# Ledger of designs, part 4: miniprotein binders against a7tqs6

Target 1, 250 residues: a7tqs6
Amino acid sequence: MNEDGSVCNKILIAFQDNDQIANLKESVLGEVFRLDKANTNHDENIIKGLTWSTKYYEVRYDLYVDTFDDFEEWCKDLISSEYDDLREVLSGIIVIDSYTMEKDKIDQNKLLGQLGSVLQDKFFVFMNTNKDISQDVIDELNDDNSMQLTSDSGNSVEIINYHNVSNLKLNQYNEKIGFERVREIIDTCEWSGGHRVQTVEAKADSTDVDLESVFNRLKEARLKYLEIEDEDEREQFALEISNEFAEFLQ

## First folded at step 14 (miniprotein)

Design qM1
Fold by ESMFold2, look of step 17:
Structure qM1 (fold): chain B 250 residues (1-250), chain A 100 residues (1-100)
Amino acid sequence: as target 1 above (250 residues)
Amino acid sequence: MSTEELLEELQRLWEEAYSTDDPEKFRELLERMLELAQEAMELAENTEDPELREEFREAMERLIKFIQRAIDAVDNGDLRRARRYLMWIELLMEIYEALF
């Protein structure tokens, strides 16, 4: 929740029910969210008061954990207008299920596109548990999905292989894969109320960055911030500026 | 009851529903939550500001719908779906808290 009491910073993670679901929950919640089974009940639907930390910021969030049988039914519910208020407070969605290239009654990739189109810049990850889909195919799917986004307000799904069959840390384009890619997406998503963290590495990166341009941008942002009369608009402007400067420090 | 007292009781019932393992008790708690949400919606119509009144009414309509779906899921023997709606009800109550 924001400092002014507005609701924000919720992550929805949803697992297709299958014989491996306990293993999948342990692995994904542990690797992505650092939720150790010794201090967290993985059968909980709601885990509140979590902290997402990078070397640049910390933010508070809550995790909502769902389980479903049928992705098509689950996805269509979330797309519907009855979920507008719920989607608005999410930072993003992670789905864990088997991706299929085969013909289905309802095209899975079309449903992923439709959900992405209503997420309004919130992250959307599909963690694929199908071992038959190579990283090269994943890379092509993600490129195609990005090209097919028809709304500037939406987001495209990113499909990420759960299994690291190749045992590589990067794809052929030197991009992160697997759990590290999921964490990278969350690291860079649009949060509310993040706090800058001072580190030695952040100072080193700042000395390699043109600090004069950063300071000039900060001065400009401060002047514009003081001109905004509406409280909600002022808060949104400050958040945008904070996210922009966090990018400079990466 | 005041709308604030209705929200407090609704939250108490939610916590009890979230923690119970008994489907019969779970359904009873959902039914009591439904009654409270319907009472809150009735009280919301006394709001003089027409914009705030409509906002509160729409919020309670959505909350009531999700509670009804949770009850329907219990009646169909689908407790996992019912608990999914309970999870969503918690978030809706958080989102709408300021209206009470």
Scores: ipSAE 0.857, ipTM 0.945, lowest interface PAE 0.5, mean pLDDT 83
Fold by ESMFold2, look of step 15:
Structure qM1 (fold): chain B 250 residues (1-250), chain A 100 residues (1-100)
Amino acid sequence: as target 1 above (250 residues)
Amino acid sequence: MSTEELLEELQRLWEEAYSTDDPEKFRELLERMLELAQEAMELAENTEDPELREEFREAMERLIKFIQRAIDAVDNGDLRRARRYLMWIELLMEIYEALF
């Protein structure tokens, strides 16, 4: 939730219904969101109160889990103006489906482009389950989509292979692939709110305060605070500690 | 009934619909939610501030439409689509909470 109380930080993940869906859910929810079967019912549509953490920040979000039969129908619904308010609160969308090079009745690239055009500063990932599409083909598709979508109207979809057939960690351009790339996209997306995790190195660069000294003083103060029995003395001690650290932070 | 009490009742009905395994009860709960959302839209028409009135009316129209589509999906035997609309109804209620 934003500081003004408006809704934000929702991720939509949607799986095409197929005979592998249970395995796909286990893998993607586990590897990307760290939701294992012991702690999560993978058939839930709504998982609230999740935390996304990196070395640099921590933010809360909610995960919306959908299942669909037909990508065209699902995509056209989500594009429609009736979903404007819903799309606005998303941080991004992940679709898990089979990408096809066949030009049948349904043009996936057109639909991906149209959905991307209604997303504004939100990530859009298509996780391809088709084993017949090599990483080099994925790299070419992403180059073409980037040129089409980012120049005109919105964020570009990024197509990411679910299967790592080559067992490599990087593509030919030394870029992350697979689940690691999905996590990287989420790590760098435009979240609302959250708070930074300050490292000892970063704090030393921004201030002249000796972080080890501050940490040791806080530890000492905590131990003494816990030993104080009288509530009035405890309150006075807390005030004195607050004043002491205020001097460090001036 | 205050608008806040109305939202609480919508949320209560939603929770029951989300948790039930009975398709007939599921449809019945959606119909009760529809009636309540229609009452909310009637309350919106009595709002004195024209801009707040329009905002609340548009929000309720959208909520009503999603509830109606969930009911239609049940009537067509497409329970997965109905539960997808229920998922979206929860998010719409969260988005519109401040209007109540």
Scores: ipSAE 0.856, ipTM 0.945, lowest interface PAE 0.5, mean pLDDT 83
Fold by OpenDDE base, look of step 14:
Structure qM1 (fold): chain B 250 residues (1-250), chain A 100 residues (1-100)
Amino acid sequence: as target 1 above (250 residues)
Amino acid sequence: MSTEELLEELQRLWEEAYSTDDPEKFRELLERMLELAQEAMELAENTEDPELREEFREAMERLIKFIQRAIDAVDNGDLRRARRYLMWIELLMEIYEALF
């Protein structure tokens, strides 16, 4: 519980239960959440009292770690009205699975779309473990999905490749990829108001920075960033946002 | 028991359930949690505020559903699914804590 009695920030991460992805669990948890082997008891579904730290803020969050063997069943549960209260307190969801381009793609995409539709204002990441899918294909899929966000339809899933075959740090649009992109998404997620601490670098003398306003602005900035199609405009916007937040740090 | 005492006991049973590797003990603990959630729902009927009563009733019904699903999963030999529901039961108790 936060100091105000609100529920602490919650992140759900779910792994497909197969040998290939099981081996990635430690890596994903380590790279995204900076959990060491000592803190990841393999059998723990709930990791409480974590701190998400950025240049601008620190927040407390709890991590819920799930595994599924049937993605459809898992999605249907989360989409159901029985999970309304649970979805409300989630900051976002990360799924680790193989993205398929085959016949089952239609079903997977449909489920991802349905889940996205009920995850309004939450981050939703699908981390693809299928090595046969290039970053260019992922970028195209994300572009297509982002265009659908302009409709009254809920938050779209962002597909992120686990693998980096090209050893590039950025995609063709100069965007972060892989774990760095996941972290960037989390950096801009909607956090609950409790236990936000301004980082030392954010020691602007102005004690009165409404952290809620900052987070809302980060959220708005994320949404706007995703809507910008032009790379130069996107880079310029990112710079503007960076400068805006730098001013909060002054 | 007061509603607060019921929550404390639910939390205690949850901790025991979360820590056990014995499926039979796990099931027993879930059954006890179910009984407590049902008792809590009955106590909610005595709430004078109709809105709060309804909110609490709905919360307990939700909790009961998840506990029952956990039991069903154990009965089906799906301990992974049972533990998933146990995970959500914890979160539900946290969400509904203020109602107790």
Scores: ipSAE 0.808, ipTM 0.920, lowest interface PAE 0.6, mean pLDDT 83
Fold by OpenDDE base, look of step 17:
Structure qM1 (fold): chain B 250 residues (1-250), chain A 100 residues (1-100)
Amino acid sequence: as target 1 above (250 residues)
Amino acid sequence: MSTEELLEELQRLWEEAYSTDDPEKFRELLERMLELAQEAMELAENTEDPELREEFREAMERLIKFIQRAIDAVDNGDLRRARRYLMWIELLMEIYEALF
C-alpha cells in the first residue's frame, strides 16, 4: 500500500510457457523493468517495491509475473467479472508470446480485442516473439487495430516486436520500437494514487510541471491519435503533440 | 478474532503458501485460508453499516472464490495455476485491506 492507504500501482506481465519464451524472460524483465538477475527469481510471481523512474517523476509499483500455457484460458479469466477489482488496480498488462497471422488462429486477435475492451484506461502490450513478422507488418496491425477503436471500444492492444531485425531504432512512422516503445508506453500510463510525483529535482529550472496534467494530456493525445484515420493527419498530430511536449522534454 | 486479526492470519498463511514447494502443505494452507475467509464473512454480518457490510461480504466472496480456485488447481495437479491464483489472492487482500 501507498502511505495514504491506497493500493500501489500494479503491472501484470505474462509469458507464454515455452522454452523459447522462458529464455527471454530475464531479458524482458531486465530491459523493461531494469531488474537484475538477482531479483528475478524464476519462481517469484510478485516483485514488490519497484520504482519506475522517468525524467519527470518517480512512482512505486509492484510487478506481477505470470506464465500461461493456454492463452485463451488465461484471457478468459482476466476478461471475467471476477477480475474486475484486479483489473481496476492494474496500470497495465504486458503479454509475451508469439503473434500469429494464421487465419485459423483468429482466436488470438479476438481474445486480444476482448481483453482490450475490459482494460479501459490501462496500457495493453503484446510483445511478439515471432521473428517471421516484420516491423512493417506490426505497424500495419497497430494501425488497423487503432482504427477499429470505436469510442466505446476499450483500449487496443499495441503489438511490439521483441526482435529488432532492422538496425533502426524507429519504425517507418518515426515511432519507438521494441523495449524502448514498451518503456514509453509505461512512462505514459495512468498511475493510481494521486501523483505523489516526487518530482525528481531536475537540476535547473523548477518548472512545476503538473505531471497529472501532462499525463492527462498524453492520454487525451493518445486517444485522439487513435481516432485519426488519415495517416497524414495522424503524423501531423503526432508532430504537434511532440512539439507540445518538447518543451517538457528539453 | 477481530477482522484485523483475521487479515493478519490470512497474510501469514499466504506467505507460508507462497514460500512452500510442497503441494500437500500448499493445499493445507489454502484450506486454512478458506476457513479464515469464511469466518471473516460471518463476522461481517455483524457490521452495523449495511453498505460496509455488503462491501465486505462481496470482498470476502471474491477472496473465497479465488482461494477455492487455487485449491481446485492444486487438486488437479496444476501448481502453476494454483500459484497464479495465490498471486491474485495477495492482490485481493491488498485491495480489501481497508475493509478489515
Scores: ipSAE 0.808, ipTM 0.920, lowest interface PAE 0.6, mean pLDDT 83
Fold by OpenDDE base, fold request of step 19:
Structure qM1 (fold): chain B 250 residues (1-250), chain A 100 residues (1-100)
Amino acid sequence: as target 1 above (250 residues)
Amino acid sequence: MSTEELLEELQRLWEEAYSTDDPEKFRELLERMLELAQEAMELAENTEDPELREEFREAMERLIKFIQRAIDAVDNGDLRRARRYLMWIELLMEIYEALF
């Protein structure tokens, strides 16, 4: 429990149960959560007492590691009302599977949309292991999903390629991709409980920085950034946001 | 047994279940957890505050449901699913700890 008596932050990561993805599990856990092989007992579903550290804060979280063979069944459980209390205490969900563009698997996208709709204010990531899907296609899908987010619709799933086919560190929009993007999403997630602000002894009388307000502003800024089609406008907006947050940290 | 003692025993049984590789022992532990959750629900009926009583009842009903799903998964030979429900049972116990 947090010091306030709230439930500790929880992240759910779920892997498709196949040989290909099983071989990626260690890499994903290592790159995203910085878990060593020794801490990833293949059979452990719960990893407690982890610390997520950023430049601005540290927070404790527990990692729930799941595997599924039927994505539909897995999603339906999480979407159900029986999981309401569980979803409330989750910071977010990461799914590791092969994304499909096939029309006959309309079921995957539909399920992702449904799950996203109930994961209000939670991060939701789908890490694609299908090498046939380019980063450009992923970017377009994410853009389309972000535009469909009406103000009342929960956070859409962000699709992230596991593989870097182009050896690029950034997408066509100069955004982070792969594990760095996953980490960036988690960095900006809504955490429960008191963040131990790494008070860098910045000497300044920085007033009670409502971390919640900072996170909300970062989320809003991200959404606005994704809506900007013009690259020059995006760079200007990114600079403006960076300056705004720099002022907040001064 | 107090509700607090019941939670401690539930937590103990959960740890044993989580650490067990034997499906039969795993099932037995889940059955004991089910019995304890039912006992907790019965004890809660003595709560004077009707709102707290209802909240606790709903919590225990949910816990019971997840335990039963774990048992059903074991009975169906789906140990992976059983362990998934076991994982969620731990989180439910954490969420509902303040009610105990």
Scores: ipSAE 0.810, ipTM 0.922, lowest interface PAE 0.6, mean pLDDT 84

Design qM1
Fold by ESMFold2, fold request of step 19:
Structure qM1 (fold): chain B 250 residues (1-250), chain A 100 residues (1-100)
Amino acid sequence: as target 1 above (250 residues)
Amino acid sequence: MSTEELLEELQRLWEEAYSTDDPEKFRELLERMLELAQEAMELAENTEDPELREEFREAMERLIKFIQRAIDAVDNGDLRRARRYLMWIELLMEIYEALF
């Protein structure tokens, strides 16, 4: 809930319906949200009162779980202006579906771009279940998507492979992949009303720190980091952000 | 009914619709929710502040539209789509709660 009492901190996760959907739900909800069959009915559409926790903060959120048959129909509904109020309260969207490179089918990339263009300051993840798409192809797609932003109010989709065929934890640019990358995106998304986690060494009153400013700075840093292609510039930028963050939190 | 009582009844009907696996009962509950949302829109005309009155009217128009689409989805045999609309109706009711 925002300071003015308005609704916030909802995550939408949507699964394409297929004969593996029960396994996909168990894996994704378990690995990303720490929701297993012992503590969660995976057939629920709404899971309220969850806590997202990092070393630095804790925040309350709700999870909305959808299933769909046709990505184009689902996506076009969500883009429409009738969903403006609903999109506004989301922190982000995760879609689990098979990515296709077949251009004589539905133009999936165009739909992803259109949905991203209406998600101002919201994370947008497409978890790809197609085993035939290599991590190098994913990296190129994500670079292209970030360069094709048509509005500074929107956000680009990040495509993340569900299957880790190589069993590597990092891509060729030393960036996190798979579930660890999804969690990293959520860790750094724009939350509202979070509570800072104190350490013995920190012991500062967390109410003196503007958590919204921290979340905004983390998102800005993430976007700029992803935009930088030169490795030396990326490393320098990351160092600058680390120093700024350390100064802010001390 | 007061607008607060209307919201409480909408929420109660929503919970029952969310919990039932009987499509005919599900449709009946959606129809009752539609009636309540239409009543709430009539009560919006009693709001003295013109800006709040318009905001309430627009919110109820959106809620009514989603309820009607849930009913239409049931009538077309698309229960998954109907339950997706029910999920969105819950979130709309949360977003608009302060207006009641």
Scores: ipSAE 0.864, ipTM 0.947, lowest interface PAE 0.5, mean pLDDT 84
Fold by ESMFold2, fold request of step 19:
Structure qM1 (fold): chain B 250 residues (1-250), chain A 100 residues (1-100)
Amino acid sequence: as target 1 above (250 residues)
Amino acid sequence: MSTEELLEELQRLWEEAYSTDDPEKFRELLERMLELAQEAMELAENTEDPELREEFREAMERLIKFIQRAIDAVDNGDLRRARRYLMWIELLMEIYEALF
């Protein structure tokens, strides 16, 4: 919740209904949110009072758990203006469904783009359960999506394979994949009202870090990074930003 | 009944609807929630500040729409969709709490 009492810090996670939904819920809620059968009822639609913790900060959030039959119907509802107030309080959305490359069935890519465009600084993850889509194809899709980032939308959809057929932890670019990538996205999303977790050395000289300011700086850096055309300048900018945030979070 | 008392009763009915497995009781609770939301929207006309009055009216119109869609989903035999709208109704009530 914000300082003025306004609502914030909600995550929406939605599962396409299928024969494996109980296994998917157990796996995703357990691996991403550390919610196992011993500490939560996976059939709940609302799980309140959760804490997201990293070595740098912790924040309170609530989890909204949905199920749906048809992605097109579900997605169009969320895009509509009737959901504006609901989207505003989200930190992000995770969808668990089968990604399709078949152009004559449904237009998932168009819908993913439309939903991404109505999200501002909210993360948007599509966890793909289709085993036939290789990590290399996922990497290409995400590169294409990031090239389409426009204006102040903040985030494009990131497609993440649920299944790790190769059993590798990193893709060919040494980037995290699978559940670890989902957690990384949540670690770095724009939360409201969190506070820095102090280290022993940092406690002696600690200054409270305004997480909203840090998240806004990350947003600015991300947008500027994408606008730089020269690879050398882009790499130098990324190093400067990494050093800047390392100084903030020590 | 004050708008604050209306919100408290809406929240009580919501929790009962969230916990029941009986579709007929579930629909009855949604109908009662709809009546309360409509009553709250009528009370909004007593608000002197025009901007606050419009904000409250728009909030109740949205809440009413979601409650009606939950009822429609029950009538179509789609209880999962009705439960989805109930989930959203909870969040809308949280978002609009300060208006009551």
Scores: ipSAE 0.861, ipTM 0.945, lowest interface PAE 0.5, mean pLDDT 83
Fold by OpenDDE base, fold request of step 19:
Structure qM1 (fold): chain B 250 residues (1-250), chain A 100 residues (1-100)
Amino acid sequence: as target 1 above (250 residues)
Amino acid sequence: MSTEELLEELQRLWEEAYSTDDPEKFRELLERMLELAQEAMELAENTEDPELREEFREAMERLIKFIQRAIDAVDNGDLRRARRYLMWIELLMEIYEALF
């Protein structure tokens, strides 16, 4: 529990149960959560007492590691009303699986949409392991999903490629991709019980920065950032937000 | 047994279940957890505050449901699913801790 008696932040990460994805588990956990191999017991579903640290804050969280062989079953459980209390205390969900464009298979998109709709303000990431799907296709899918979100109160899934085919660190829109994008999403998620990291250099006289207000502002900023179509305006907005938070730390 | 003592025992059994690789022992521990959750639900009926009583009842019903699902998964030979439910049972106990 947090010092305030609230439930500690929880992140759910779920892996498809196949040989391909099983081999990626250590890499994903290492790159996203900076877990050392020593901390990743392959048989452990719960990793407690982790710290997410940024320049601005530090929060405690627990990592819940799941595996599924049937994505539909797994999603239906999480979408059900029986999981309402569980979803409420989750900071977000990461799914590691092969994204499919095949219409004849489980409508993965429909399930992702349904799950996104019940996660509300929680971050929701689908990390695609299917190498046949280019970053450009993923970007288009994310754009389409983001446009639908502006109409519905639910969070859309952000699809992120595990693989970097282009050796680029940024997509065509100069946005972070891969693990860096996942980390950026988590950096901007809603946390409970966060502590402001006193950066040594900033004599932050203002002890009273409401972390919740900062997180809400980051969330609002992210939403607005995603709504900006013009790349130059988007970059300018990102800079403005960065400056706003830099000033908040002064 | 007080509700606090029940929670402590549930937590103890959960830790044992989480650390157990033996499916038979795992099932036994889950059954004991089920019994304790049922006992907790019965004790909640004695709560004078009707709102708190209902909240606690709903919490225990949910906990019981997840424990039963874990048992069913073990019985079906789906240990992965059983461990998933065990994971959620831990979180439910954390969520409902203040009710005990």
Scores: ipSAE 0.810, ipTM 0.922, lowest interface PAE 0.6, mean pLDDT 84
Fold by OpenDDE base, look of step 15:
Structure qM1 (fold): chain B 250 residues (1-250), chain A 100 residues (1-100)
Amino acid sequence: as target 1 above (250 residues)
Amino acid sequence: MSTEELLEELQRLWEEAYSTDDPEKFRELLERMLELAQEAMELAENTEDPELREEFREAMERLIKFIQRAIDAVDNGDLRRARRYLMWIELLMEIYEALF
């Protein structure tokens, strides 16, 4: 519990139970959560008392590590009303599995959409381990998903490739990819009980830039950005936001 | 037992269950947790505040449901699923701690 008696931040990460993904578990936990091998008991489902640290804040969180063999069953449980209270205290969910484009399999996209619909205001990441899916395809899928979900109050899943096939650090849109993108998503999640680390060195003047207001504005701006269908309007809005935040970085 | 004592005992049993690799012991511990959660639900009926009573009842019903699912998973030989439900039981206890 936080000092205020609130439930500590919780992140759920779930891995598909196969030999390929089992070998990735340590890497994912290490790269995303910076867990030392000593803290990753392979059999532990709950890792408590972790600290997420950024330049701007530190928060405590607990990591719940799950494994599933049937993604449909796993999703149906989490979508059910029985999990309402559990979803409420989650900051977000990360799924590690092979993304499939095959239509004949359980519509992974449908399940992801359904789960996203009940994860309002939570981050939702699907980390794709299928090497046959290029970053360009993932980017397109994310764009399509963002457009479909803008109509209903659901949070969209962001699909992120585990493998950097292109050895690029950024996608075609100059966005972070892979583990860096996952971390960026977590950096921007809604945390409870976060302590703002006043970085001592920014002796910059007394404008109490309410970082909370900046974060809220960034969230609002991101939401608004996602609502803009016109590419030119999106670019203009991105420029406006960039200019608005450039004033804060000066 | 007070509701606080019940929660402490539930937490103790959960820790033992989380730490055991013996399926029989695991099942036994879950059964004890079920009994305690049922007792807690019965004690909730004695709460004077009807809103708090209902909230506590609903919380215990949910906890009981997850414990029962863990037991069912053990009985079906699905220890992974049982451990998953055990994980969620811990989170439920944390969420509902203030009700105890």
Scores: ipSAE 0.810, ipTM 0.921, lowest interface PAE 0.6, mean pLDDT 83
Fold by ESMFold2, look of step 14:
Structure qM1 (fold): chain B 250 residues (1-250), chain A 100 residues (1-100)
Amino acid sequence: as target 1 above (250 residues)
Amino acid sequence: MSTEELLEELQRLWEEAYSTDDPEKFRELLERMLELAQEAMELAENTEDPELREEFREAMERLIKFIQRAIDAVDNGDLRRARRYLMWIELLMEIYEALF
């Protein structure tokens, strides 16, 4: 809960029910949230009082864990207005399911777009378990989704391969993939009530950095980064962002 | 009961429902939660601020709807769906706590 009493900082993670679900839960909850079987019952639907920590900040959050049989049915419920209050308190959603390229059987892309639209500035990750979809195809899907993004359409889904068949840490654009990319998305999401991780410094009169301002600037930089189509310009922008935050946070 | 006492009892019943594996006990606990949520909605009519009164009424209608859906899921033998609604009920109670 926020210091002002409003509810916030909930993450929804949902797994399609299949014969690998126990392995998927162990892997995803362990790698993304550091919740292994020794310290967490993976059959819990609600895990409260978790801490998300980076070298810049620390926040408290709660994790809501769901399972479903059919993505279309599950997704339509979450899109409906009856879930407006529930969606508002989320920081984001992670879905673990098989991505399909066969649009005539299931219109996944339409549903992903609709859910992204109602999520607005909250992160939305689709973690794909389909081994037949290469990282290059994932990269093209994410580029297409990002190019459709407008201020009026909310946030787009990011599709992330669960399986690392290339055995590489970065895609062809030198961007993080897999679990490391999921953690990066959560690192930069819109949290409420975070506080700066401070170190002992000899410098007097240093004012604590406003983490809400840093989060807003990161969000703004991310949106502008996504609007840049040319890769060379995009890389130069990323360098400028890195320098800005290094100067701002020092 | 006061609205605060109703919320405390709702939370207690929720915890027992969350921990039980017995579908008959689970359904009984959900029925008791439904009765308390309906009582809370009746108490919302005593709220003097008309904007807060409408907000409380809408909140209780939503909570009642999710509780009833959990009960219906139990009656259909779909305990996973009932547990999903119980998860959402916990979050709704947290969101609406200030109204009680």
Scores: ipSAE 0.858, ipTM 0.946, lowest interface PAE 0.5, mean pLDDT 83

